VH-VL binders against Oxysterol-binding protein-related protein 5 (OSBPL5). Designs and how they scored, part 9

Target 1, 118 residues: Oxysterol-binding protein-related protein 5 (OSBPL5), of Homo sapiens (Human) (q9h0x9r126to243)
Amino acid sequence: VVIMADSLKIRGTLKSWTKLWCVLKPGVLLIYKTPKVGQWVGTVLLHCCELIERPSKKDGFCFKLFHPLDQSVWAVKGPKGESVGSITQPLPSSYLIFRAASESDGRCWLDALELALR

## First folded at step 21 (VH-VL; from x5 with light chain K27Q S93K)

Design w1
Fold by ESMFold2, fold request of step 22:
Structure w1 (fold): chain C 118 residues (1-118), chain A 119 residues (1-119), chain B 107 residues (1-107)
Amino acid sequence: as target 1 above (118 residues)
Amino acid sequence: QVQLQESGPGLVKPSETLSLTCTVSGFSLSSYYVHWIRQPPGKGLEWIGIIYFTGRTRYNPSLKSRVTISKDTSKNQVSLKLSSVTAADTAVYYCARHTWGSKYYFDYWGQGTTVTVSS
Amino acid sequence: DIVMTQSPDSLAVSLGERATINCKSSQSVSNYLAWYQQKPGQPPKLLINWASTRESGVPDRFSGSGYGTDFTLTISSLQAEDVAVYYCQQYYKTPLTFGQGTKLEIK
């Protein structure tokens, strides 16, 4: 059921990237601090999101998941019933910006996310 | 267990289209990406392209106008078409699987199929 | 396109001696580098991924190193079955590109 998993750098409006473990399943993106169980950060509900490539002049590859009406993208509970995720960086309610380590990584993530959005 | 097998005509006339099929077993095209790579006789390896889970493709710019990669996930098949072939397209053609995830190194290859472009 | 250049084009090394093959990229590829061994009539066989990680079943005498633009494949004690052509490959961006190959022979 897991479509793809890897660490990605994530940010919101702050110019500070946080490396988080992302697990992609149909309809959801699960975000953890590390691949270790019990470190859930949040779950993005993909059905309400749009996905767009975000050009960058730096190495790597950037893309954005966002709610087109600026509503929350987050599930209220974690996969094990968690009601509060780990908080290392404040993340926006309506969007996330991602950076994959390479262009080729980013192309796979865009493709896998497009599949999981449906 | 994991196997990729190329098939198709070994001889193709100049200006025509070569068509190859890669049949996979031991893994799902919904879980792993498949690429095409070729090797002219006595020469090095040239990446042709990838087909992604959504059916989107990326191709080597050197071939982009002439190449089409497609897949049928239900038949476990990935197809390659290369149009307007010349003698320069004579090569062994491989399909290969990259490792699970987003890193494009190839852990399993087909045995390859030789395509000769000749009248 | 990222050009991968191997050196030397060929080398001969005595049985039991160290063989060293270099690969340089025209741009940084981080550690997104793989090494393959190819024997006549066979497809390439993956030896090393991530510049330095041996694939399962690859003998310990094979090692890889490097980061950025300069990479090395080392065979610490050459054996007869190591006669092959060796290729490096970057997977940082498309088009994926391979070095021209290095032919390794026993002296």
Scores: ipSAE 0.671, ipTM 0.882, lowest interface PAE 1.4, mean pLDDT 90

